# VHH binders against Deoxyribodipyrimidine photo-lyase (PHR), part 1

Scores and structures below are computed, not measured.

Target 1, 134 residues: Deoxyribodipyrimidine photo-lyase (PHR), of Oryza sativa subsp. japonica (Rice) (q6f6a2r38to171)
Amino acid sequence: GPVVYWMLRDQRLADNWALLHAAGLAAASASPLAVAFALFPRPFLLSARRRQLGFLLRGLRRLAADAAARHLPFFLFTGGPAEIPALVRRLGASTLVADFSPLRPVREALDAVVGDLRREAPGVAVHQVDAHNV
Positions, changes and structure headers below are counted from each chain's first letter, unless a header gives other numbers; antibody chains aren't numbered by Kabat.
ipSAE, averaged over its two directions, is called F for ESMFold2-Fast, E for ESMFold2 and O for OpenDDE. V2 adds 0.75 times the mean of E and O to 0.25 times the DockQ between the complexes of E and O.
Where letters were taken out, [cut] stands.
Atom coordinates printed by the task and the answers are left out, and those that the model quotes come from them; centres of patches stay.

## First folded at step 3 (VHH; framework vhh_7qbe_3)

Design n0 (from d4q with D29N)
Fold by ESMFold2-Fast, scan of step 3:
Structure n0 (fold): chain B 134 residues (1-134), chain A 121 residues (1-121)
Amino acid sequence: as target 1 above (134 residues)
Amino acid sequence: QLQLVESGGGLVQAGGSLRLSCTASGFTNYMGWFRQGPGKEREFVASISWSGGSTYYADSVKGRFTISRDNAKNTLYLQMNSLKSEDTAVYYCAAEPYDLGFYSPEEYDYWGKGTRVTVSS
């Protein structure tokens, strides 16, 4: 099935180790590759959050355009990491690739995603890739 | 608040074609079409990424329907060809509203009011 790369740490398409790993897996299985980014909910005032959203969306719009130029599917979710298992199931994905992070909130999110997939799609492989040169 | 407005529905003969449009009042990322036929639950039809680089179709419409978008107009399209009586439904546009997602998590799933498509035999 397709390979899904859940972009967390390296929000770029060039020189991205996890994306290269995901692309290699997709090529090896002659399967499509998709990229997903999920925004983490944060307790900010509406006005402050909208300002931050403006800056973030400009960067993500550029990423989406770059992905389109490469014929690479790109999914952006504002509902947080819980959208990732739903995407994996909808695409019938064989593999989820995620950035390795030592940060507790990211590890907790990944653990929750893996837990959901183990219950609902136990055949999906999950790979963590350590980004080169933090 | 994001608004989605569908148009283009109507009556068409089996084997005919229709094009549906959905215009968003602001920025959207993931957009899709869903439909609800008489006495049925709402079902997925097709979806498209913001860039248009990814499209997904329900098996029942694959090869007959084409989803596309024009981001300059904030408009989503569904080109429906080779229509069947089973395609009779109210068609709904759905979007990921980034501005609403930051206002309330419950508002992330935003929907239009629908446009009716009737396919006569």
Scores: ipSAE 0.000, ipTM 0.114, lowest interface PAE 12.3, mean pLDDT 74

Design p24 (from n0 with Y103S)
Fold by ESMFold2-Fast, scan of step 3:
Structure p24 (fold): chain B 134 residues (1-134), chain A 121 residues (1-121)
Amino acid sequence: as target 1 above (134 residues)
Amino acid sequence: QLQLVESGGGLVQAGGSLRLSCTASGFTNYMGWFRQGPGKEREFVASISWSGGSTYYADSVKGRFTISRDNAKNTLYLQMNSLKSEDTAVYYCAAEPYDLGFSSPEEYDYWGKGTRVTVSS
């Protein structure tokens, strides 16, 4: 089934180790690849003022346009990480790949997503991969 | 290439009900309903997150309208109850591959052609 890459840390399509891992899994199973980004609720973003949020949203629109140019499905969820398990179930995905992050709110969100999938879609494999180390 | 097709509009008496539907030709993320009444700008009515976990309504329709979706059918619904003459408008379904503004028409990339709702007294 399809592989979903939940983009968290490395907001780029080039030189992204987790994306390369997800692409490899998809190629090995001859399955589609999709990328998802979920905005965290405002309380997790202590410095997210309107101006800074505007820059973030413009960056995400450019990322989505770049993904479209590469024929790569890209899903942006403004309602937060809770949309990720629903997307995985809807696509009938076999695997969810997520970035490793040391940030507590990101870890808590990932734990909640994994918990939902283990309960509602126990056959889905979850791969958590560390970002590229230079 | 995403297409949206609305249905369910028509003539209805004040106090009556209608259910609008919008079917998408493929996957959609956030979706919403907008309307444009005679001599007015296009205005927000309701929106729904992909999972259905978050819904938003214009103050003028809260308690009367309910937005829902069936992702298995790629279909968005608007259940309209207690209709008023002020609800007379062309209703538009909107979607985008990503959603950065649920209440701004400029943020939505895909639109249906609209379905007309006329509420008579």
Scores: ipSAE 0.006, ipTM 0.208, lowest interface PAE 11.0, mean pLDDT 77

Design p26 (from n0 with D99T)
Fold by ESMFold2-Fast, scan of step 3:
Parts: sequence; C-alpha cells; structure tokens
Structure p26 (fold): chain B 134 residues (1-134), chain A 121 residues (1-121)
Amino acid sequence: as target 1 above (134 residues)
Amino acid sequence: QLQLVESGGGLVQAGGSLRLSCTASGFTNYMGWFRQGPGKEREFVASISWSGGSTYYADSVKGRFTISRDNAKNTLYLQMNSLKSEDTAVYYCAAEPYTLGFYSPEEYDYWGKGTRVTVSS
C-alpha cells in the first residue's frame, strides 16, 4: 500500500533525505507516496503569537502548493500528531516514514503514534530517517 | 476538480434544530462551515480536521452547534441546535485539500453554492 512521509523537522521538498527514503520505498513497491505535516495544537495564543502563527501557516500553505504542483499528495493537520495514525489507516498505508528528532515533545509524539499503530495496524512498518547522520 | 454540495437548509422556528450536510466529490483535508447573514460579511462557523480529532467553533455557536464528518462517505455535517434568529444565513461548505484550516474565507480553496437557513420567531 501507499507510503506516508510524516514531515516533522525538514519542512521542504528539495534536499530532504526522509522524503527521498520514502520515495525510494514507494518506487520499489510500485506504491503511491503521500506527505503529511501535523502542526502541534496550541489552545491559547496571545495576539503577538497569533501573528507569528499566521506567518508559519502561510509558509506551510506555500509548501502544500509546491507539493500539489509536483503531483505529490500533501496533508496538513492543525490537530496534532494524533491525526497521523488515522491518516495511515484511511489510506491503507504499508509504511510510515518519519523524521528523526532529538526534541522531547517530538519523540513523545512519535512514540504515541507508533504505539497507536502497533495496536490498531500492526502490519504497518515505521521508519525513522536522521538527516544529520549521513 | 473538487466539488462540494450542501443540503439540509430550510425554515425552522427559534429553539429548533437542523442538520446540514456537505458531500465532497473526493478527498478533503480540513473542512469548515461559513455563513453569510443579511447585510453581513461571510463569517466562520466551525471547522474540523481530517480525522475529526480537532474541531474549532466561533464563539457565537459554541455549545449549540456540532461539526462532524464521515470520511467513508466524503460527507461533512453541522448539527445546529437551539437556533436563534441571528443564525439566519446562507451556510457554505468549504474545503482546504492539502492546506491548513484557518478562520478566514480567503484560506479555503473550494466552496459549495450554499444552503439557506431561516430561523423565525
């Protein structure tokens, strides 16, 4: 089934090792490739932080438009990492590829996603790619 | 090309309920409801993430309206309870395939034609 790349740290399509890895897996199995980005939710924002969030969201929309121009499905979620297991199940994906991050909140989110998939979709392979170790 | 079709509008007495539906011709990411009342600008009502794990509501409808979706049917719903005359508007379904949901009409790429809701006293 499809390969899903969960974009965590490298918010770009060019020169992205995790995306190249995901594309290679999809090509090897003659399967579709999709990219997902999950913005971590922030329940309360002050006005200054809301403006800064607006700039971030515009950048992510630009990224999504670039992916669409390349005929690459791109899914943007503001509900956080919990959307990722649901997307994987909905697409019938065989593999989830994720960026490696040493940041604790990102590691905790990845662990939660992997735990969910092991319970509800144990046949899904999970791969982590560290762009810093080449 | 993505198309959205709304249904479920009508005339209802104040305090009543209506459920609006919106069916998409294909995959959608974030979806939302907007409305435009007489003499008003188009305003945000509610939005929902693809998984349904995140929902957002305008302050004026919190506790009265519930947004939900059925991805197997590519259908978005808005359950409207405790309707007020101020809820009278044309309700629009909007979708942002492959983009983030935001609370401005300009952020949504696809729109339906709208369904009319009239709340009478």
Scores: ipSAE 0.005, ipTM 0.209, lowest interface PAE 11.5, mean pLDDT 77

Design p29 (from d4q with F102L Y103E)
Fold by ESMFold2-Fast, scan of step 3:
Structure p29 (fold): chain B 134 residues (1-134), chain A 121 residues (1-121)
Amino acid sequence: as target 1 above (134 residues)
Amino acid sequence: QLQLVESGGGLVQAGGSLRLSCTASGFTDYMGWFRQGPGKEREFVASISWSGGSTYYADSVKGRFTISRDNAKNTLYLQMNSLKSEDTAVYYCAAEPYDLGLESPEEYDYWGKGTRVTVSS
């Protein structure tokens, strides 16, 4: 089934090692490729946090537009990393590809996602791609 | 592109219950309920993340209202219990799609046309 690339470290479509890996897996299995980005949780309040995200959202909007122009499905979640396992299940994905990161918050988020998938979708393969050796 | 259609409003006596529904025509991330009472500004009621792992409630409805969603049906629900006259309002469904905007956040939140709830004393 589809390959989902959970974009963490390299927030770009060009020169992205994990995205190239995910695209190769999708091509090899003749399956669709989807890209997902998850922001850390913020309340859904019109007055609270959204203005503070304006500059981050500018970059993400450009990324989403580039993905749409390439007919590449792009999912942006403001509810945080917990949305990733739900997306994988909803799409019936065979594989989740994620960036490897030595940063503690990213590692903790990835560990939580992997744990959720092992419990709720044990047949899904998880690949961590290290574009940097640390 | 995205359309939201609310249903389930009506006239109910104080202490009664209603369940509101909102069906989306496509993918939505966060979804929420807002309301606007007579002579008041639109106010937040409740919101839920796509997975249902995060929910938020206005203090005035906490413990009485429950928000939930069924992603297979692209449908959001608001179960309203112990209704009070001050809950009388037009209730609006709101959704944040995957294509987030810049500088004007509300331009990218989609809104339904609303469903009217009247609570008689």
Scores: ipSAE 0.006, ipTM 0.277, lowest interface PAE 10.4, mean pLDDT 77

Design r1 (from d4s with D29N)
Fold by ESMFold2-Fast, scan of step 3:
Structure r1 (fold): chain B 134 residues (1-134), chain A 118 residues (1-118)
Amino acid sequence: as target 1 above (134 residues)
Amino acid sequence: QLQLVESGGGLVQAGGSLRLSCTASGFTNYMGWFRQGPGKEREFVASISWSGGSTYYADSVKGRFTISRDNAKNTLYLQMNSLKSEDTAVYYCAAEPYDLGFSEYDYWGKGTRVTVSS
């Protein structure tokens, strides 16, 4: 089934090693590719709070525009990393590709996502790509 | 353009129950319910993440109201139990757009009226 790239740290489509890895896997199996970005958990985001997140929103606009130009499905979640296992199950994805990050909260989020998939969707392959090792 | 349509409002006696529904014309991220009572500002009631894994409730409704969603139907629900006269309000459905970065506004429905009589 489809390959999902969970964008954690490298919030770009150009020169993104994890995305290139995910695209290679999708091409090798003739499967669709989708990109997902999940903001860390927070209460419902009102319009006033969006204005306070100007730099983050500017980056997300760039990502969305780049994804559209490449005909690449892009899923933006505001409910945090817990959305990722639900997306993987809903799409019937075969593989989840994620960025490597040394940051503790990102590591904890990844471990939680992997744990969920191991319990609820054990057939899904999880690949973590460390862009800094290339 | 994303459209939200609320339904399920009406007149109910104190202690009764109502279920509100809100159907979206497309994909929605976070969704929630807000209300505006007579002579009051709009206030938050409850919200739910896309997967349903995170929910938030106003203290005034916690334990009485339950928020849920059916993504296959693009529909949000609010199950309201043990209704009180102070729950009388117009209830509004709200949604974060899929393209969060491109919209300055949350999408809102026109509201559905709930009247709780003593």
Scores: ipSAE 0.100, ipTM 0.500, lowest interface PAE 4.3, mean pLDDT 80

Design r10 (from d4q with Y30F S51T)
Fold by ESMFold2-Fast, scan of step 3:
Parts: sequence; structure tokens; C-alpha cells
Structure r10 (fold): chain B 134 residues (1-134), chain A 121 residues (1-121)
Amino acid sequence: as target 1 above (134 residues)
Amino acid sequence: QLQLVESGGGLVQAGGSLRLSCTASGFTDFMGWFRQGPGKEREFVASISWTGGSTYYADSVKGRFTISRDNAKNTLYLQMNSLKSEDTAVYYCAAEPYDLGFYSPEEYDYWGKGTRVTVSS
């Protein structure tokens, strides 16, 4: 079934090795490709952080428009990374591709997502791509 | 204009339980509970996505509180078990149609007026 690319670190469609890897897997199996981004919940923020979220959201809207122009389904989740396993199950996806990230909160979220899939959808392959290991 | 109405607060003994409810006048995507105790800043308690697939809890309430929702009734719940004196606070329901998932008071434009919970030793 479909290949889902969970965009984490590299929030772009050009020069994105994880996306290229996901596209290659989808092409090899003649399956659809979908891109997903999930916003991460945080503890109490400084007041200035609202402007930073505004910049992020505008950037994500630009990414969504670019994906639409390329005929790539793009899913934006505001409820956090736990929506990713639900998407994978709903699409009947065969593979989840994710960016490698050494950041603790991102890593913990990814580990939780992988744990959910291993319990609830054990047939799904999970691939992590480290674009910075060059 | 979206309205949120909380209910279910009251007086309870330490170790007891209460269930809070919050009914929204319209569609909400992300919803959460915050509280403000005497002489304290408002703090995050728990939040839930529209599907219920994502739930988040403050460390102080993990294992004791459960957040849930019934979308057919536009209602959010907080089941509070093993209550402690430090849980005494006014509890506020917060909602956004399309929340960014950052759980501070400044990220929510829609708030209820609060329901008071008092836990006695």
C-alpha cells in the first residue's frame, strides 16, 4: 500500500533525501505517496513564541501549496505526532519514512509512533533517513 | 462566537473523584483543560485532539486524570481520580478550531468561565 513520509527536520520538498527515498519506495511498488507533518505540543511558552508559530504555519501552508502543485497529498496534523499512526492505519500504508532527528523530544515522539505501529500495525515498515550523514 | 460552558466542579475529600464537563456551542478541533490554584499562575492540565487519537497530560496529573470527548455532544470531559489538596483550583476549558498544539494560555482564543474544585484533607 501507500508510502507515508512523515516530515520532521527537513521541511522542504526540494533537496530532501527522506522524501526522495519515500518516492523511490512508492515508485518501486507502484503505490501512492503521501506527505504528513505533525505539530509538536510544548510546555508553557514565552509570549514571543506565538509569532514563531505564525512563521512556522505560514511556511507549512507554502509547503502544502507546493505539494498540491506536484500532485502530492499533504496532511497537516495539529493534534501532534500521535495522529501519524492513525493516518498510516487509515491509508493502509505499507511503509512510514521519517527524518532522523537527534533532538530528544522529537526522538521520544518518533519512538512512541514506532511503538504504536509495532503493536497495532506490525506489518508496516519504518525507515529513518539521516540526510546529514554525508 | 464559540462559547464553552464548564460543569461538574465542587467539594471533594482527598482521594475522591470528580468528572468535569465542558460543552461547546460549535465545532472544535483541539480542546484542553487548564487550572489556576489560589495564588498561582494558570497551568496546563490535559489536552485532546478531535479524533481522541492524541492526548497529553501534565506530569502532576498523569495516571490520575483522564481526558476524553464526545463529538456528537460537542462535550469534553476530565475524569479526576485520587484527588489531592494541591488539585484545588478553578478549572478552565479551552478550545481552538485549528489549534497549533502549544499548550499555553496564549495559544487559546476560546475559554470557558471556569468551574471550581476544592479538595479537602
Scores: ipSAE 0.000, ipTM 0.124, lowest interface PAE 13.4, mean pLDDT 76

Design r11 (from d4q with D29Q S49T)
Fold by ESMFold2-Fast, scan of step 3:
Parts: C-alpha cells; sequence; structure tokens
Structure r11 (fold): chain B 134 residues (1-134), chain A 121 residues (1-121)
C-alpha cells in the first residue's frame, strides 16, 4: 500500500534523504507516496505567541503548495504526532518513513507512534532515515 | 471538490437535546462547528482533530456539547445537551484540509450551508 513520509527534521522537498528513501520504496512497490508534517505543541510558548505560529504556518503552507505542484499529497497536522498513526491506518499504508532526530521530544513521539502501530497495525513497516549516515 | 452537508437541526424545548451531523464528500483533516445567532457574527462552537484525539470547545458550550467524528463515514457530529434559548442559531460545519487553524472562521476553507436550531423557552 502507500508509503507515508513523516517529515520531522528536513522540512524541505529538495535534497531530502528520507523523502528520497520513501520515494524509492513507493516506486519499488508501485505504490503512492504521501508526506505528513505534525507540529509539536508547546503549551506555554506556541499558544501564547500567535505571531510566531503565523510565520511557521505560512512557511508550511508554502511547503504544501510546493508539494501540490509536484503532485505529492501533503498532510499538515497541528494536533501533533498522535495524528500520524491515524493517517497511516486511514490510507492503508504499508510503510512509514521518518527522519532521524536526536531531540528527546521527537524521539519520544516516534516511540509512541511506533508503539501505536505495533498494536493497531502490526503489518506496517517503519523506517527511520538518518541523513548524516546515508 | 469537497462539499459539506449539515443535518439534524430543528425546534427543541429548553433543556432538550439535538444531534447535528455533517457529511463530507471526501477526505477532511481538521473540522469544526460554528454558529450564527440573530444579529450576530459567526462564532466558534467546537473543533476536533483528524484522529479525534483533541477536542476544543467555546466556554459557553463546554460540558453541554460533545463533538465527535467517524472517519470511516466522513461524518462530523455535535451532540447538544441541556439546550438554552441562547443556543438558537444557524449551525455551520467547517473543514480545513491542512489542520492549520480552529478558532477563526477565516482559517477554514470549506463550509456547509448550515442547519437551523431553534430553542424555545
Amino acid sequence: as target 1 above (134 residues)
Amino acid sequence: QLQLVESGGGLVQAGGSLRLSCTASGFTQYMGWFRQGPGKEREFVASITWSGGSTYYADSVKGRFTISRDNAKNTLYLQMNSLKSEDTAVYYCAAEPYDLGFYSPEEYDYWGKGTRVTVSS
């Protein structure tokens, strides 16, 4: 089924190792490719600082427009990483590809997503790509 | 193109209940309910993330209304309990494909035509 790339670290479509890996997997299985980005909520900072959020959202909207121009489905979630397993199940995806990140909140989110998928969709493969190692 | 169709409105006595539904013609990410009372601007009622894992409510309806969704049916619901005369309004379903905003009406890309709710005292 489809391959979903969960964009975390490299928020770009050009020169993106994890996206290239996801595209390769999709091509090899003759399956669609989709990109997802999930904002990590910060209760004390992001909700109080609408100006900074507005700037970030404008940048992400540009990313979504660029993806659309390339005929690449793009899903943007402000509800956080918990939306990723639901998207994977909804699309009937075979594979989730994620960026490697050494940051604790990102690693904890990835562990939670993987745990959900292992329980609710055990047939989904999870690949983590570290751009500095490939 | 995405279309939203609301249903479930009607006349109800104060203290009564109604369940509103909104069916989408395709995939939706972020969804919400807004309402517009006589002589007022559209105001936020409730919203829900794609997974249903996060819900948000206006203070005036918190504890009385419950928002939920069934993604298999592309349907959004609003369970309205303990209705008050002040809840009289046209209720609108709204959707945003990118999950970007949830309080401001101008941040939603798709809207239904609305369903009327009249609460008699």
Scores: ipSAE 0.006, ipTM 0.275, lowest interface PAE 9.8, mean pLDDT 78

Design r12 (from d4q with F27W D29N)
Fold by ESMFold2-Fast, scan of step 3:
Structure r12 (fold): chain B 134 residues (1-134), chain A 121 residues (1-121)
Amino acid sequence: as target 1 above (134 residues)
Amino acid sequence: QLQLVESGGGLVQAGGSLRLSCTASGWTNYMGWFRQGPGKEREFVASISWSGGSTYYADSVKGRFTISRDNAKNTLYLQMNSLKSEDTAVYYCAAEPYDLGFYSPEEYDYWGKGTRVTVSS
């Protein structure tokens, strides 16, 4: 089934190790690839200054435009990370690929998503990829 | 390239109903309906998030129109009830990658060619 890349840390399409890994898995199985980004709950976002939020929104607009230019499905969720397991199930995805992140809110969200999938869709493979940046 | 195709337009009497459909050639995130009446600018009608958990309506259609989607069919719907002469317009399907509930036509990246709805009094 399709491979879903859940973009967490590396919010770009170029030089993105997790996206390259997801693309490789999709190509090897002749399956579609989709990218998903979930906005975090309001408490996390409200801690960001207006400048940081503006940068995030401009980055998302650029990512969406780049994905569209590549004919790559891009899903952005305002309801937060809980929509990721629902997307995986509805697409019948075989694999979820996620960025490794040391940030606590991101790790908590990843753990919750992985826990949901293990309980509700145990056949889905979950790959957590470190960017291996120097 | 992503394509959107609308259908379901036609001539209907005031107080009647129509259902518009829009089929996408591939996966979409946020989708909406816009309309353009004679001598008017294109205006927002309704929008829906991918999950269907968030919907937005223009005040002029709230309570009369219902937006919905079937992701398995890549199809967006607009159920129009209690139609008025003021609803006469070309209706356009639009898609955008953001799940933020935009109202402006400029925020949407993909558009269909439109389907005409004429409401006679």
Scores: ipSAE 0.006, ipTM 0.198, lowest interface PAE 10.9, mean pLDDT 77

Design r13 (from d4q with D29H S54E)
Fold by ESMFold2-Fast, scan of step 3:
Structure r13 (fold): chain B 134 residues (1-134), chain A 121 residues (1-121)
Amino acid sequence: as target 1 above (134 residues)
Amino acid sequence: QLQLVESGGGLVQAGGSLRLSCTASGFTHYMGWFRQGPGKEREFVASISWSGGETYYADSVKGRFTISRDNAKNTLYLQMNSLKSEDTAVYYCAAEPYDLGFYSPEEYDYWGKGTRVTVSS
């Protein structure tokens, strides 16, 4: 099945080691590659001004446009990281690749996603890639 | 737990220069400097992407301030030149979980306690 790259840290498509790792896994198994970004819900999103949301959405739209130009399926989730396991199951993915991050909210989200997949999709491999360790 | 610690604040005369530093206890994505003057709200000063490829400045500081970072040291810098009395404020270092370049204080998850800059006439 497909390889899903959950973009966390390096929010770019060029010079992205986790994406290169995911692409290599997909090529090795002759499987599709998809990129997913999940916005972490924050209290500010409930009260943010339209201009502030505009900056966020513009950045995410740039990522989506870049992915489209490279013929990479790109999934944007505004409901948070909990949507990642649902995407993995929906696509029948074999592997989830995620950026390593030392930030506590990101680590907690990663632990929750991994826990969900172990419970509901135990055949899915999870790879964490530290881009600063290459 | 991510902690941010600012340093380098002090008293400086108008037209002078000062360099602020902010050291993080771990990895940070987008980082910025904000300031708060007496009786004012926290306002944006400058921000920088993780790679340093994108920098943004408030119009009031363009051409005078330079933001930079050293990821190997987990340290953010603000070089302040041609200081004005209006630059007098407590300067705060902030980090966000996305590399997207937010301008609003409420969009940042991590904050330092601040370092005071006083510019005398």
Scores: ipSAE 0.000, ipTM 0.137, lowest interface PAE 11.7, mean pLDDT 77

Design r2 (from d4s with D29S S54D)
Fold by ESMFold2-Fast, scan of step 3:
Structure r2 (fold): chain B 134 residues (1-134), chain A 118 residues (1-118)
Amino acid sequence: as target 1 above (134 residues)
Amino acid sequence: QLQLVESGGGLVQAGGSLRLSCTASGFTSYMGWFRQGPGKEREFVASISWSGGDTYYADSVKGRFTISRDNAKNTLYLQMNSLKSEDTAVYYCAAEPYDLGFSEYDYWGKGTRVTVSS
């Protein structure tokens, strides 16, 4: 089935090792490739964090445009990473590829996503790509 | 806890140049510079993706400022050329590691002051 690349750290499509890995898996199985990004909305918006969100959203709009130009399905979720297991199940995906991140909130989110998939879709393979080790 | 430390600010004459640096205590994905001049709101200056392949500039600084980064040093740079009195501001580094809403981190540095004299 389809391969889903959950983009966490590197917000570009060119020279992206996790995306190349996901593309290779999709090609090997003659399956579609999709890219997903999940954003957690802030329940309390301070002025500094509101400006940082605007900064991020501009980058995400550019990323969506780049994905469209490459004919890559791109999914943006504003409800957070809990949407990732739902997307995987909805697409009937065989594999989820995620970026490695040393950041505690990101690894906690990844652990929660992996836990959900093990309960709800135990046949889905999860690959975490650590570009620092290559 | 992600910390950002800016440096390189100072007093410079109009038409001069300065390079600002911002060092992060850990991994950062998207990074940028903002500034706040006397009696003004904080405004966007420039941003750069982790790979350096995508850069964005405010219209007021295009052609004069260049943003770059050195990921091996976890350091962001802003090369400021042809400085104008209107560039006088405190310059803030902002870093974005794809904050998923769990983070208790403040992704802003404390700022570095740039004064452009006429």
Scores: ipSAE 0.000, ipTM 0.168, lowest interface PAE 10.9, mean pLDDT 75

Design r3 (from d4s with F27Y)
Fold by ESMFold2-Fast, scan of step 3:
Structure r3 (fold): chain B 134 residues (1-134), chain A 118 residues (1-118)
Amino acid sequence: as target 1 above (134 residues)
Amino acid sequence: QLQLVESGGGLVQAGGSLRLSCTASGYTDYMGWFRQGPGKEREFVASISWSGGSTYYADSVKGRFTISRDNAKNTLYLQMNSLKSEDTAVYYCAAEPYDLGFSEYDYWGKGTRVTVSS
């Protein structure tokens, strides 16, 4: 089934090793590839934090346009890491590819996503790619 | 342009329950409910992320209202329990589209009236 690349660290389509790995897996299995980005949830009432997210969302909008130009489905979620297992299940994906990060909040989010998938979709393979090591 | 249609409003007795729905004409990311009581400003009630993994509630409705969604139907719900006279308002559905809009809610419905009698 489809391969989902959960973009965490390298928010670009060019020179993105995890995306290249995900594309290779999808090609090898003749399966679709999708890219997903999930922001941490934001409280609706914190307008100052909302403005800070505006700059990130502009960058992600440009990224989404670039993905569309390359015929890559791109899913942007503002509801946080819980969106990723839900997307994987909805697409019937075979594999989740994620950026490796040593940062605690990112690792905690990744651990939670992996835990959810092991419980609710145990057949899904999870690959972590560390672009720094290549 | 995204369109939102609310339904389910009506007259209900205090302590009763009512369920509101809002159907979107297309994909939405965050969705939420707001309300405007007689002579008051519009206030936030509840919001929900696309997956339902994140929900936020106004303190006045916590424990009484539950927000949920059915993405296959592009429909948002608000289950309202233990209704109080203070919950009397026009309830509005609001949505953020997937097109990466910067406003928290770019799209609004026309509202559905809820009247809670004593």
Scores: ipSAE 0.006, ipTM 0.259, lowest interface PAE 10.1, mean pLDDT 78

Design r4 (from d4s with Y30W)
Fold by ESMFold2-Fast, scan of step 3:
Structure r4 (fold): chain B 134 residues (1-134), chain A 118 residues (1-118)
Amino acid sequence: as target 1 above (134 residues)
Amino acid sequence: QLQLVESGGGLVQAGGSLRLSCTASGFTDWMGWFRQGPGKEREFVASISWSGGSTYYADSVKGRFTISRDNAKNTLYLQMNSLKSEDTAVYYCAAEPYDLGFSEYDYWGKGTRVTVSS
């Protein structure tokens, strides 16, 4: 089934090792590939203050446009990492590929996502890709 | 481009219930309901994240209204219970696409009218 790349660390389509890995998996199984980005929940993200994030969201908008030009489905979620397992289930994905991140909140989010998938979609493979080896 | 179509409005007696629906022509992230009563500004009613994991309600409707969605049908719902005359308004469906930088809701429906009689 489809491969979903959960973009965490490398917010780019060119020279992205995790994306290349996900694309390789999708090609090997003749399956679709989708990219997802999930913003971590913040109280002010849901208020007028979200306009102060215009620079970040403008960058993500350009990323979405680039993905569309490459005929690559791109999903941007503001409901946080919990959207990721819901997307995986909705698409019937076989594999979730995620960037490795040493940041504690990101690691906690990834562990929660993996825990959800083990309970609700135990057939889904999860791959973590560390593009920045020592 | 994205179209939102509301339905379910009508005349109902105070204390009654009504369910509004809004069908989107495509994928949406956050969705919400707004309303505009006679002589008032358009005001927020409720919103829901794509997965349904987060919901927000205006204080005036908490405990009486429930927002939900069915992503397989691209449909948003508002279950309205214990209706009051103050709930009389045109109800609008709104959606956030991927672009959340400059506008909280870029796509709006044409509205569905709810009249609550005393």
Scores: ipSAE 0.012, ipTM 0.329, lowest interface PAE 8.7, mean pLDDT 79

Design r5 (from d4s with D29T G52E)
Fold by ESMFold2-Fast, scan of step 3:
Structure r5 (fold): chain B 134 residues (1-134), chain A 118 residues (1-118)
Amino acid sequence: as target 1 above (134 residues)
Amino acid sequence: QLQLVESGGGLVQAGGSLRLSCTASGFTTYMGWFRQGPGKEREFVASISWSEGSTYYADSVKGRFTISRDNAKNTLYLQMNSLKSEDTAVYYCAAEPYDLGFSEYDYWGKGTRVTVSS
């Protein structure tokens, strides 16, 4: 089934090792490729500025346009990483590809996503791509 | 799934100190403390970004309480100093959902009780 690339931090389609890996897996199995981005939870409202969120949303809108131009399905989730397992199940995906990150929130989010998939969709392969182990 | 376990509550004399702990089993990005005193509404106490360590405090506790984290233990702390009778409450650990700038916590622990005697 399809391959889903969960784009965590590296918000680009060019020179993206995890995306290249996901594309290779999809091509090898003659399967579709989809890209997903999930926003991480933000601090309490009074510590966050609306202008900073505007920059992020404009960047994501441009990324979505670039994906469309390349005929790549792109899914944006504002409810956080917990929506990724639901997408994987809905698409009947065979594989989830994610960026390796040493950042604690990213590692914890990936651990939670993998745990959900293990319970609800055993058999989905999960690949972490470390751009520095080439 | 996410589970939060609080500890460290107890009885303490006014002017004293307590340290509360909360260990997370699962997703942790932003965490904080809320409290509910007898006959009062639940109120925000403090929050911390798990990756950045940036903190935010309610005016009622600013300068007396310190929120911190131990990333290796996946544990949140609240160091409470100069405790007042008004600090008497059940303290809840919570994880913050994303809501486009109107953040609320929807993952709650069971709470730990703090009683400050005069």
Scores: ipSAE 0.000, ipTM 0.104, lowest interface PAE 13.8, mean pLDDT 74

